VHH binders against Protein FAM237B (FAM237B). Designs and how they scored, part 5

Target 1, 88 residues: Protein FAM237B (FAM237B), of Homo sapiens (Human) (a0a1b0gvd1)
Amino acid sequence: DFEFQKGVLASISPGITKDIDLQCWKACSLTLIDLKELKIEHNVDAFWNFMLFLQKSQRPGHYNVFLNIAQDFWDMYVDCLLSRSHGM
Key: E = the ipSAE of ESMFold2; O = the ipSAE of OpenDDE; V2 = 0.75 times the mean of E and O plus 0.25 times the DockQ between their complexes.

## First folded at step 1 (VHH)

Design y12 (framework vhh_7yz9_2)
Fold by ESMFold2-Fast, scan of step 1:
Structure y12 (fold): chain B 88 residues (1-88), chain A 122 residues (1-122)
Amino acid sequence: as target 1 above (88 residues)
Amino acid sequence: QWQLVESGGGLVQAGGSLRLSCTASGFTFGDYAMGWYRQTAGNEREWVAFIYSGGSTTYADSVKGRFTISRDNAKNTVYLQMNSLKPEDTAVYYCAAGLYWEDFTSEEYDYWGQGTPVTVSS
């Protein structure tokens, strides 16, 4: 769910969503996900469900983990765009 | 047997720089996320920076733009480059390793170093 993913990134900066292209996002996002690091073995839906869990969790530290992963994802997406010369 | 060995701490004047190193042995370093934490007398241990096994990095707001975390998997070493140091950065700095993202709260790390003291004088 691209709209949910954009919402995650917008939690870092409200101005971010207009710069996200769906085709570039699909190509880059699949490269950025390390499911092994998440103890999740099967798909990108499980990753985004985990992100939703962290965002909604009331446990101390979970929101900080959520923000860190969201920031990491944005930074790697930007790096991917630069590598693919999408700056048009 | 596992170990994390920190080095590079010391006394420095405000505005100066230090580079901390943490060398790991006894586990598959490249599979682990590595982090730096610090603790000031009378306060809880706080997260400073971490680097995931894939190379992505995150930083606490208090150190963004001043500190850089990096890793060298061939040397089993993680580094913290600290620039523009402030007296408020005075703390004991700890290296930590965690295998998965769910382990990235401070008390959930698999391995911790013994700490290296950093004192920043004004």
Scores: ipSAE 0.000, ipTM 0.129, lowest interface PAE 13.0, mean pLDDT 72

Design y2 (framework vhh_7yz9_2)
Fold by ESMFold2-Fast, scan of step 1:
Structure y2 (fold): chain B 88 residues (1-88), chain A 123 residues (1-123)
Amino acid sequence: as target 1 above (88 residues)
Amino acid sequence: QWQLVESGGGLVQAGGSLRLSCTASGFTFGDYAMGWYRQTAGNEREWVAFIYSGGSTTYADSVKGRFTISRDNAKNTVYLQMNSLKPEDTAVYYCARETYYDILTGYYSFDYWGQGTPVTVSS
């Protein structure tokens, strides 16, 4: 469940992830660029720990849904950083 | 027995300056990001400024250019220098330590808040 996953991610690191909407992370914005430069290490740690949690707790057949959400999130984040690097 | 103790609040006239301090004990201060939040009666706490363990800083738009956050790891203290104060800055100011979910133990580490220090800016 996407909304549940977003809620879990937001609870991992109070004060940082609660200010970050997963939809905002998928869009190229000044906020995401700001997070990369000033806050992203902490957000990356939160995401990494969330992935470790999912690895231990998923039933057979559920794992692919959660991995697809995580992969989409990471790919969009990387794409946004690359867009900034080329002046857009 | 983690503890954060704020000090330096008080009454100040608009356009004035004030320096807040927060002294930490019970944890390895240099390993954690520290921040300042504020709260006005009837409103939620809002973020003001963060300083990370590596020294990087970030500020809320409402205080950029006026407030400066800094830290002294040898003294286990984080500071907030407030310049060009406005009546809208009137609030109780809290310092906080960032926390994380420890997946290996299954326990949440919660935000660690001090008692707060009141700041009143007169017009």
Scores: ipSAE 0.000, ipTM 0.104, lowest interface PAE 15.0, mean pLDDT 63

Design y3 (framework vhh_7yz9_2; at its last look DockQ between E and O 0.09; V2 from the best seeds 0.00; counts 0 for: pae E 11.9 > 2, unsure alone 59.2 < 65, grease 28.8 > 24.2, SAP .714 > .668, placed apart)
Fold by ESMFold2-Fast, scan of step 1:
Formats: structure tokens, sequence, C-alpha cells
Structure y3 (fold): chain B 88 residues (1-88), chain A 123 residues (1-123)
């Protein structure tokens, strides 16, 4: 669910609102699976479950990987929102 | 069985360079992310760098701009090129296979470690 997914991202972007652009959220999640070549199922839930795993992991470096991917997600998501601000 | 064999460590002067290698066997190397870690006596292992199966990389802040991780899937080898070495880089360096599986509705981390290769940087 988006509350869980937003909660994961909010650790680096506390200002994220409840008004999520679903198409941008989904597209960015799937794109990052491809760009980072993550060996997980190609779906939004798998991406955010993996992000939660990285965030909660006690293994050195996993939190830094989480921060890297989360920052990339936020940058892509903002770009997606801006592209849609010109209207259909 | 799996194996990770590190090499390339040694004694080097501050400002110098070393290239570490880690050769893997017993698993499909190209399917896994690989990492480098280091450990000094009395301290926990600290992460140095990751490289994903497709070649994307990430680095610890302490080594950004100085170290480069790379891989050669045809040789089942991951490398760590260390430039501008400092005395504080002195440690035993470990290669690790990074992995995760989706089990019981969540991801579980699995790792395999090599024996380590010591690096000493003198001032």
Amino acid sequence: as target 1 above (88 residues)
Amino acid sequence: QWQLVESGGGLVQAGGSLRLSCTASGFTFGDYAMGWYRQTAGNEREWVAFIYSGGSTTYADSVKGRFTISRDNAKNTVYLQMNSLKPEDTAVYYCAREGYDYVWGSYEYFDYWGQGTPVTVSS
C-alpha cells in the first residue's frame, strides 16, 4: 500500500504528501528495477518490499544503498510530476 | 561448493595505488551483486563498495573519488582499484557475494565471504 511505500521514502523526503500521482509512482518504481538491474519481481510491491528490506537491514552498506535508490526515485518522481504539469 | 579468493593486498606508501581482485567459483557469478568490505582490529566490518550484476556501483563516502569497483563476468572476478591511499585505509579487505531472496513475504539477505587480503598503508 502507498502509506507503507510513502513511509519508506519519507525517511529522506519528509514532505511527501498523501496526494500521490499513481502513474508516476508506478513508472518510477519499475524503471528503477531496470536501471539498477535489481534481481526482484518486476512490480511495484516487490520494489518497495526490497526498499524496506534495505532500510531495515543491519548489514553494513545496505542503508547507503537504500539512500542512493530512494534519492534516485525521488528525483525521477519529481521529474515525472513536472512533465505532467503541462497537462494532457 | 562456493569459493571467493582475494588477492592484490600488500604494503604501499601513502598516496600510492593497489588493485585488489576477487575470483569467484561455485555459483553463477553474473547473477549476483558483489561487494568489498574492510575491517581493522577491534572494529566491525565496514562496507566499501557494491557493484550490481549489471554494473551499477555505489560507494562509501570515505572512498568516493579514490576507489573504483568493477567486474569481469567472463573471468568471474570483481576488482577494487584503490588510488590516493591513506594510512586510515589500512585494513583487511573482504570480498562478498551479495544476495537476497523473497521468503515468507519479505526479503532475506544472504552473503558469502572470502578469506580477506591485508592492505597496509604506511605514512
Scores: ipSAE 0.014, ipTM 0.351, lowest interface PAE 7.5, mean pLDDT 78
Fold by OpenDDE, look of step 2:
Structure y3 (fold): chain B 88 residues (1-88), chain A 123 residues (1-123)
Amino acid sequence: as target 1 above (88 residues)
Amino acid sequence: QWQLVESGGGLVQAGGSLRLSCTASGFTFGDYAMGWYRQTAGNEREWVAFIYSGGSTTYADSVKGRFTISRDNAKNTVYLQMNSLKPEDTAVYYCAREGYDYVWGSYEYFDYWGQGTPVTVSS
């Protein structure tokens, strides 16, 4: 559910309420699982469940991990949008 | 209700091989990614290998080319084939289900661990 996923990122990206590119969103989510070597299921839902967990966690370091991954996601997502725009 | 039971640990000489098994129960095994970790006394648990539900694998740099993780969903089992073993591979090896223990540079918590199986590699 993309509305749920957007909600997770809303704290770091106010513009996330806009329509998302489904292809870029999914691709970036899966890519980050590999790049960050996340120990989660390799699917989009697992990625965002993990992000939600980190965001809500009270453990030291988890919020920093959340911010780090969220920032990387946003950067990759924007790049994906731009790349697709140039190729279209 | 979930359970992970590791087996196959033991004493082996450097250069030898060992195959670990982890049998799962209490959950739909095929729906979850599985992993192997290892830990020595006084040190943090180290990630070793990971296999996604679809079969894709990834390895820590320290074991690449030597270890192979695989799974048999019909048997609810994940394996770790360890070849060319080194003394520095000596540790208690733990099986883990997909979970949320990742912290940059460390693994703080995982609620789906087995009890571990010890591996000792003698020089």
Scores: ipSAE 0.023, ipTM 0.305, lowest interface PAE 5.0, mean pLDDT 84
Fold by ESMFold2, look of step 2:
Structure y3 (fold): chain B 88 residues (1-88), chain A 123 residues (1-123)
Amino acid sequence: as target 1 above (88 residues)
Amino acid sequence: QWQLVESGGGLVQAGGSLRLSCTASGFTFGDYAMGWYRQTAGNEREWVAFIYSGGSTTYADSVKGRFTISRDNAKNTVYLQMNSLKPEDTAVYYCAREGYDYVWGSYEYFDYWGQGTPVTVSS
């Protein structure tokens, strides 16, 4: 699972893949549960278990949902990192 | 407030054809992907075909080349043309709304299903 995430991170922001910002990681995971109205427990582990389920599903609709959420997560995570690096 | 209503099921001999229809009301049809699923007695529902809001289609291997999914957004209707039917195609066929092309429709949202239309294929 982390290998997919590292690959996505490296393809857009190579220098950021070495150090995961846990605050941004947690915030983006929890925010997507709310924004996408996911019917799962409101915690980071539940979010990534759901993502793994979608990724391993052979249904085309589930894989498209996986890709959509993964892209939204990445966009939000990068914005979070950029916001924390500016002004300081 | 909303409905998915399947129709067009029935009894047909092997090698025959049927066209299933699913009409939606109570939501904006053109913004959603739609799918067909089927269920035999004692088994879980299995995916058959899926059509995205943009018109792209995909099929389960067991029906590829024999079934065609299409949509008419002006009529809020999705179709499943079933040709070269086999006894193995006997099932209750369900229409479902899938929000997969722009909004996720998660596993727990399958209450957007119709009541099903039975199809029996005899030899």
Scores: ipSAE 0.000, ipTM 0.174, lowest interface PAE 11.9, mean pLDDT 74
ESMFold2 (binder alone), look of step 2: mean pLDDT 75; pTM 0.756

Design y4 (framework vhh_7yz9_2)
Fold by ESMFold2-Fast, scan of step 1:
Structure y4 (fold): chain B 88 residues (1-88), chain A 121 residues (1-121)
Amino acid sequence: as target 1 above (88 residues)
Amino acid sequence: QWQLVESGGGLVQAGGSLRLSCTASGFTFGDYAMGWYRQTAGNEREWVAFIYSGGSTTYADSVKGRFTISRDNAKNTVYLQMNSLKPEDTAVYYCATEYTVDFLGYTYDYWGQGTPVTVSS
């Protein structure tokens, strides 16, 4: 849902207090998912669908991967939100 | 002081036209995607039109071909040109930044106070 997406984006704000959290997020297992095989950098639709999957997953590890990817691919994630939230 | 101020609403006969304006103050307008929403009494707000920072636009099916959204970054203003108005277009119209990120990574979501539009049959 768009409201859920906005809430998640707000949680990854780059504020000063987030510096400690960033270290914790990067300690999460990025090796759980083969990002190169998914070709995230080259396929915006696959990227968006994958981000939705991670957000809606009930598994804590998936949410941490979502946060790390959203931060590392900030501009692409924001572009996806802007292009796909316009229907609201 | 961060504000969006709407103007241009009013009473118009079916088939008429109105131009709504929304002027921003206190922030870098050109970096923001801007949208128009409308709300009737007892109903949820519905999206009408959206214009991205790069100038591309999108419209709700109910207004395609009748409404045009545009912006003037030098004046910090976004416009909604409403043509061929119908009674069902009667609503309070709101200007919003919707969802936007500035260059520092901070998010902003600002709304105007609304401007009423009444279309009589």
Scores: ipSAE 0.000, ipTM 0.099, lowest interface PAE 15.4, mean pLDDT 65

Design y5 (framework vhh_7yz9_2)
Fold by ESMFold2-Fast, scan of step 1:
Structure y5 (fold): chain B 88 residues (1-88), chain A 123 residues (1-123)
Amino acid sequence: as target 1 above (88 residues)
Amino acid sequence: QWQLVESGGGLVQAGGSLRLSCTASGFTFGDYAMGWYRQTAGNEREWVAFIYSGGSTTYADSVKGRFTISRDNAKNTVYLQMNSLKPEDTAVYYCAAAPSFEDLLNPSEYDYWGQGTPVTVSS
């Protein structure tokens, strides 16, 4: 969902709207979390399905936990993107 | 039987540092996400920091840049290094283990809590 994705990015990384590279996401983000344990399939929507899982699992009053997890996940993904680009 | 035992609390002056430790027994520590929470009298426990099984960390805004969470899977221990302590950091600090990532988002669902270790920061 575009509106959901836009909202998350505005909260954790203002001004960044780059497409998520599935190959880079697999190399970097998937190794940090076992998506199978969360019943999330490894596909092009896996990152956003993970974000939706976090949002859905968040209880009232725990919104800051969701945002912190989203921020850290995004920071790790961006770091991986930068390291791969530099390595090329 | 699962057990979490905290240590390292005490009285410190504002601007000082403390290192809290939490040692786990009775479960496969390396598979668990670990968290630190704190509680002041009359308030609910509030989240401080998490460290996931893969080593990724998250922090509450109130402690970012001052506290560092880490783990040693060989020793079944999670640590909280607290620097630049403030009087408002005064609380009882609790260690918690979450067997699943989802449980980490819902502290009321945690079955495994330590006894707590008190920290007092003098102004």
Scores: ipSAE 0.005, ipTM 0.196, lowest interface PAE 11.3, mean pLDDT 67

Design y6 (framework vhh_7yz9_2)
Fold by ESMFold2-Fast, scan of step 1:
Structure y6 (fold): chain B 88 residues (1-88), chain A 123 residues (1-123)
Amino acid sequence: as target 1 above (88 residues)
Amino acid sequence: QWQLVESGGGLVQAGGSLRLSCTASGFTFGDYAMGWYRQTAGNEREWVAFIYSGGSTTYADSVKGRFTISRDNAKNTVYLQMNSLKPEDTAVYYCAAGPTYEDFLNPELYDYWGQGTPVTVSS
């Protein structure tokens, strides 16, 4: 359930960073978020800190950006994991 | 000093098109994500679209497939091409820098908004 995954991302993002496949995260971040903007090149912790910032921000629209990134991220991340699991 | 100036709003009939522009000065435009927001009277501002420094884009569900955000770094300008306009798109449209990781590192920088440009869509 993606709604469940959004909740998990928001509440336990530090735990998710330990389980994330770095290559799949990198592929997703290049598509969803410009690595230059985030200064997160090879730094998954910075990505999750930024997601928490968006979720907790009082600026209009930040939570919507958080939701859209979270939704797109999980779809792409799962697709990447399946690709890697079925050979090279 | 930071400055964002929106233009291109106006009155249009349902099904019509408008192109909004936002020109930035006082910061390194090419290093920032740029976005469009909108606000109706008495309501909070809502996100419409973002374009990141590398060209990646993201859109609110309500405008996806109808609106296109783009940028011209040589002109320090971000654009919003609005097609298939609906009465519910009636709002004042605002340009803003961010969100970016730089905003997170320096939160005082991301509170830069333009004056807004009104869009009215008649049925």
Scores: ipSAE 0.015, ipTM 0.317, lowest interface PAE 6.4, mean pLDDT 71

Design y7 (framework vhh_7yz9_2)
Fold by ESMFold2-Fast, scan of step 1:
Structure y7 (fold): chain B 88 residues (1-88), chain A 122 residues (1-122)
Amino acid sequence: as target 1 above (88 residues)
Amino acid sequence: QWQLVESGGGLVQAGGSLRLSCTASGFTFGDYAMGWYRQTAGNEREWVAFIYSGGSTTYADSVKGRFTISRDNAKNTVYLQMNSLKPEDTAVYYCAADFGLYYSDLYEYDYWGQGTPVTVSS
């Protein structure tokens, strides 16, 4: 669920836009699975379920991993938005 | 605090089967991905199979089609069904609560079980 995924990230990136670019969202999610070498299924839902788990985890270090990946996601997502051509 | 107890190892002939079990306590089992690793003398621990909190699984190439990982959240237990065993599967098998991330904040040794030995004779 896209709204659920957006809610997870909003806890760390309150400036996230209500009108999300779904193409950039999905592309960045899948790219981070590869870049971080995560041992999860290569799909968007798996990535955001993993992110929710890290955010809710009481294990030392898990929240820091969440923060680092969330920051990378936000940076990549913004870059994706800026790199796309938009009509006038 | 977190405890993992493995069982089910033993001696088996090539082509045989074994089922390993790992019971967890001290943490919210259903929220964690669980994995099986193995180690032979002189080598680092290597990943064997992984099951995520949502039930999806992955396997190392060396065990695909032969091993099946599963979990029972009501029993706080993860299983490894090992079929068509080969002499090269001989190792000490370890259970871990681990996402398979290669960061500095990976799970440390106190989240590993004590291991259960598996010996496959030719």
Scores: ipSAE 0.006, ipTM 0.167, lowest interface PAE 10.3, mean pLDDT 76

Design y8 (framework vhh_7yz9_2; at its last look DockQ between E and O 0.42; V2 from the best seeds 0.00; counts 0 for: pae E 9.5 > 2)
Fold by ESMFold2, look of step 2:
Structure y8 (fold): chain B 88 residues (1-88), chain A 123 residues (1-123)
Amino acid sequence: as target 1 above (88 residues)
Amino acid sequence: QWQLVESGGGLVQAGGSLRLSCTASGFTFGDYAMGWYRQTAGNEREWVAFIYSGGSTTYADSVKGRFTISRDNAKNTVYLQMNSLKPEDTAVYYCAAKRYSLWYNTPSRYDYWGQGTPVTVSS
């Protein structure tokens, strides 16, 4: 669920949910599964369930892992938006 | 003014190791993704490795398992540890910085480039 996915990052950047590009959102989610070699199903829902798990986890270090992946996602997402704005 | 300064290049025998460094100034280093490229005379620049601001890394197939990219945000520095070097790794190595890059393997999208550090791997 896309609304759930947006909610995961809202606490880090409250303005992140304005005018979301679904194509970039999906592409960046799937790319990060590969780049981080995550041991999850290769789909967008699995990625964001994993992100929520890390965010809510009580285990030491999981929140830092969440923040690192979230920063990489944001970097990739913004670049995707910039590359798509040409001709849009 | 922004600046990227590579160092650590030189001459090394095949099978040897080198560690390249690239130190940044004039921009907020922690917000930037960093990459390494290499170029031989008369050829296009070849992407080698990339590290996102959050620490994710990606490598060209030709260097996977031999090269490691890392960063130290406190020192504004990105590193390339090159092990098991081959004569084919001979090139000028360039450091590059880009804010928010999905297109890490496309040279035309990098915001800042260093001047390069030469690496020669002799048989």
Scores: ipSAE 0.006, ipTM 0.305, lowest interface PAE 9.5, mean pLDDT 81
Fold by ESMFold2-Fast, scan of step 1:
Structure y8 (fold): chain B 88 residues (1-88), chain A 123 residues (1-123)
Amino acid sequence: as target 1 above (88 residues)
Amino acid sequence: QWQLVESGGGLVQAGGSLRLSCTASGFTFGDYAMGWYRQTAGNEREWVAFIYSGGSTTYADSVKGRFTISRDNAKNTVYLQMNSLKPEDTAVYYCAAKRYSLWYNTPSRYDYWGQGTPVTVSS
């Protein structure tokens, strides 16, 4: 569910979910599973379910981990958008 | 005033190693993605490696497995460890800092560049 995935980020910054590029969204989600060595299934839904878990967790530090990964996702996602606007 | 100052470039033999450093002043360094680009004569500046504020790293295919990017936020410094250097790695290396704001509905980009440091790899 792509709408669920957008909802996780919309909770921290209104507007970042507008006009989403699905290829970049998927690629960055999967890349972060590998780069962060997350112990979850290697699929986009698993990534955003994990992000929701971190965001909703009451455990100390989980929200900071959420913000850290969300910022990395956003930086990579914007880089992907810019590369596709001019070709590769 | 914001500045990026590179160091560590120079002459090295093929198969050797160099570590480039880039120290930032005036930035909220920990909030910026930091990267290295290189430029050879007559060519466009090309991306080499990036390290994002959260610690994730990305590398160009040409350097993957040989170069490692890292950062020390307490020292406002980003490093590029260059191993197994080849003559084709000869270039001027530039440090760059950029930030995309997560908190705005329109992406904001702030780009800063260093002066460049030359790296020459002899055959």
Scores: ipSAE 0.143, ipTM 0.514, lowest interface PAE 3.5, mean pLDDT 82
Fold by OpenDDE, look of step 2:
Structure y8 (fold): chain B 88 residues (1-88), chain A 123 residues (1-123)
Amino acid sequence: as target 1 above (88 residues)
Amino acid sequence: QWQLVESGGGLVQAGGSLRLSCTASGFTFGDYAMGWYRQTAGNEREWVAFIYSGGSTTYADSVKGRFTISRDNAKNTVYLQMNSLKPEDTAVYYCAAKRYSLWYNTPSRYDYWGQGTPVTVSS
């Protein structure tokens, strides 16, 4: 559910309610699984379920991990958007 | 008044190591992804390594396993540890900053570049 995925970032990304490029969204989600060496299934839903888990966790440090991954995701996502738009 | 200043370049023998530094000023360093590029005379600038603002890293295939990019936001500095250097690594190395942020509604990118630091690897 893409709306669910958007909801995970909605609290920290005000622009998340805008139109999202699904190709960039999916690609970046999967790439981060590898870059962060996440021990989850290699699919988009697993990534965002994991992100939700971190976001809602009451364990110390989990929210910071969430923020770091979220920031990397956004960086990659924006870069993907702009690269596609400019043919870079 | 933004600025990127590279340092750490020089002459090194094949198999040797160098550590490059790039210190930023004039912008909010933590909001930027940082990268290293290299260029030789007559050739296009080549991407080497990138570190996103959240800490994830990625590398060109030609340097994977040999180079490590890292950042210290408290010092506004990005580093490139270069091990097992080869003559083909000889180039001018440039630091780049690309702005990405979760806090903006409009995706945008601002690219800043340093003046470069030369690296020469002798055989």
Scores: ipSAE 0.277, ipTM 0.665, lowest interface PAE 1.7, mean pLDDT 89
ESMFold2 (binder alone), look of step 2: mean pLDDT 80; pTM 0.814

Design y9 (framework vhh_7yz9_2; at its last look DockQ between E and O 0.74; V2 from the best seeds 0.00; counts 0 for: pae E 8.2 > 2, unsure alone 61.4 < 65)
Fold by OpenDDE, look of step 2:
Structure y9 (fold): chain B 88 residues (1-88), chain A 123 residues (1-123)
Amino acid sequence: as target 1 above (88 residues)
Amino acid sequence: QWQLVESGGGLVQAGGSLRLSCTASGFTFGDYAMGWYRQTAGNEREWVAFIYSGGSTTYADSVKGRFTISRDNAKNTVYLQMNSLKPEDTAVYYCAVRTYSGWLYKSNDYDYWGQGTPVTVSS
């Protein structure tokens, strides 16, 4: 559910558009699981559920982790879009 | 006002190592992914590596296992450690910053570049 996933980032990213590149979105979500060595299932839904958990957690430090991963996601996502646009 | 200044290029023998640096100014360094490209005369600029704002990295296949990109946000600097250099790594290396940060939309949607630093790997 992309609307759900977008909702996770909506509070910090007003630049979320209605048009999401599905391939880039999925690829970046999965890649970050590996890059961040997240101890979750290797699927897109697990990633965003984890992100939601971090975002809503009251434990100190979790929100910062959320922001860190979210920033990397967007950087990677934009990079993916640009790469696709250039035929790479 | 966005500026990138590369340094560390030079002549090195095949199998040798070199460390490039890129110092940034004019923007909030920690908010942006930083990258390295390289270009030879007459060819298109080739992507080499990126390090995202949170520290995650990605590499071109041609340099995986040999090059390491890192950043020091306190110094506004991104590095490229190049090991096991090959003659085909010879190029002008450019530092880049994406104008699109994570959750921030920027009016400019292109990368800023430095002047480049030349790397020559001799056989």
Scores: ipSAE 0.015, ipTM 0.337, lowest interface PAE 7.2, mean pLDDT 84
Fold by ESMFold2, look of step 2:
Structure y9 (fold): chain B 88 residues (1-88), chain A 123 residues (1-123)
Amino acid sequence: as target 1 above (88 residues)
Amino acid sequence: QWQLVESGGGLVQAGGSLRLSCTASGFTFGDYAMGWYRQTAGNEREWVAFIYSGGSTTYADSVKGRFTISRDNAKNTVYLQMNSLKPEDTAVYYCAVRTYSGWLYKSNDYDYWGQGTPVTVSS
């Protein structure tokens, strides 16, 4: 669910809940599964369940992995938004 | 003040290689996506490659398999290794930093650019 997905990043970026492009959101989620070679199902819900797992894990290395992936996700998402704007 | 200084351009024969470097100062280098654009006269700048702050890379289709982007955060430097160069790769290459990020900035800042380094690939 998209509301769940937005909630995963809300603690890091409270403003993320406004003006989300769903196509870019989905595309970047799926792309990161491939680029980071994540051992999860290839779907958006699986990606964000994994992100939630990392975020809530008590192992300090997991939170650093969460932040690393979250930073890449956001940078890719912004690139996606810009590409769609230029493609219009 | 943010500064980006490109180097490594020049004249090379088709099939040859060049390595472009971009040294950055005035910001926390590891926080930003960085990369390369190129531009020919009278055209808009075309993105070439980016490396995101978390290390993921992306490439334009026209350079995939031939160009490799990398970064060395200890040296505040991003590199573009260009192999199997073609005359169509002739352009001014610009180093860039992405400043439109909802995580790092909450404003409509433009990308920051260097002065460019010309690359000419002769047939």
Scores: ipSAE 0.012, ipTM 0.382, lowest interface PAE 8.2, mean pLDDT 77
Fold by ESMFold2-Fast, scan of step 1:
Structure y9 (fold): chain B 88 residues (1-88), chain A 123 residues (1-123)
Amino acid sequence: as target 1 above (88 residues)
Amino acid sequence: QWQLVESGGGLVQAGGSLRLSCTASGFTFGDYAMGWYRQTAGNEREWVAFIYSGGSTTYADSVKGRFTISRDNAKNTVYLQMNSLKPEDTAVYYCAVRTYSGWLYKSNDYDYWGQGTPVTVSS
């Protein structure tokens, strides 16, 4: 579903711009991507460029990696934002 | 029908450990994020730990460094390893399944909980 795939990309793109909550970014702990190994641990812009690379890659498996990282990252980010607003 | 069966609760001394288990059936377990919540008498359920379909994890600040959430997709089971337990961890612990992510339409909508398993930590 093209609309679904565009929605996933769009949700990541605005979330990792300069408007992102850096404390919530730092709270994210991804297991499907080694941010330290990729040298993007504290660089939101580099993370976005990597995700865009995976999304546009024609190599087998890259799109599946993109979807898994996208889902986990966004869910974690939203949970962090909600915990801060509710004082959890 | 979706089913969640919790086990592993009990009475433990402060500083002790417990492992909670939750076995799921009736849905494609590996596709859903799973969490643990807890509730004390008279209070709303509060989030404790969450594990996403890809294996990434988040923890409430009060349990970070002490609790570990994990999952075994082959066994349709999510676990909560609780170490260095404190009296304030005393609560009924609930396993929950998240039906949707926030980037679609529902940010933290959880449709189902298990029966709950009580944990009492003595001082």
Scores: ipSAE 0.015, ipTM 0.332, lowest interface PAE 6.6, mean pLDDT 72
ESMFold2 (binder alone), look of step 2: mean pLDDT 77; pTM 0.775

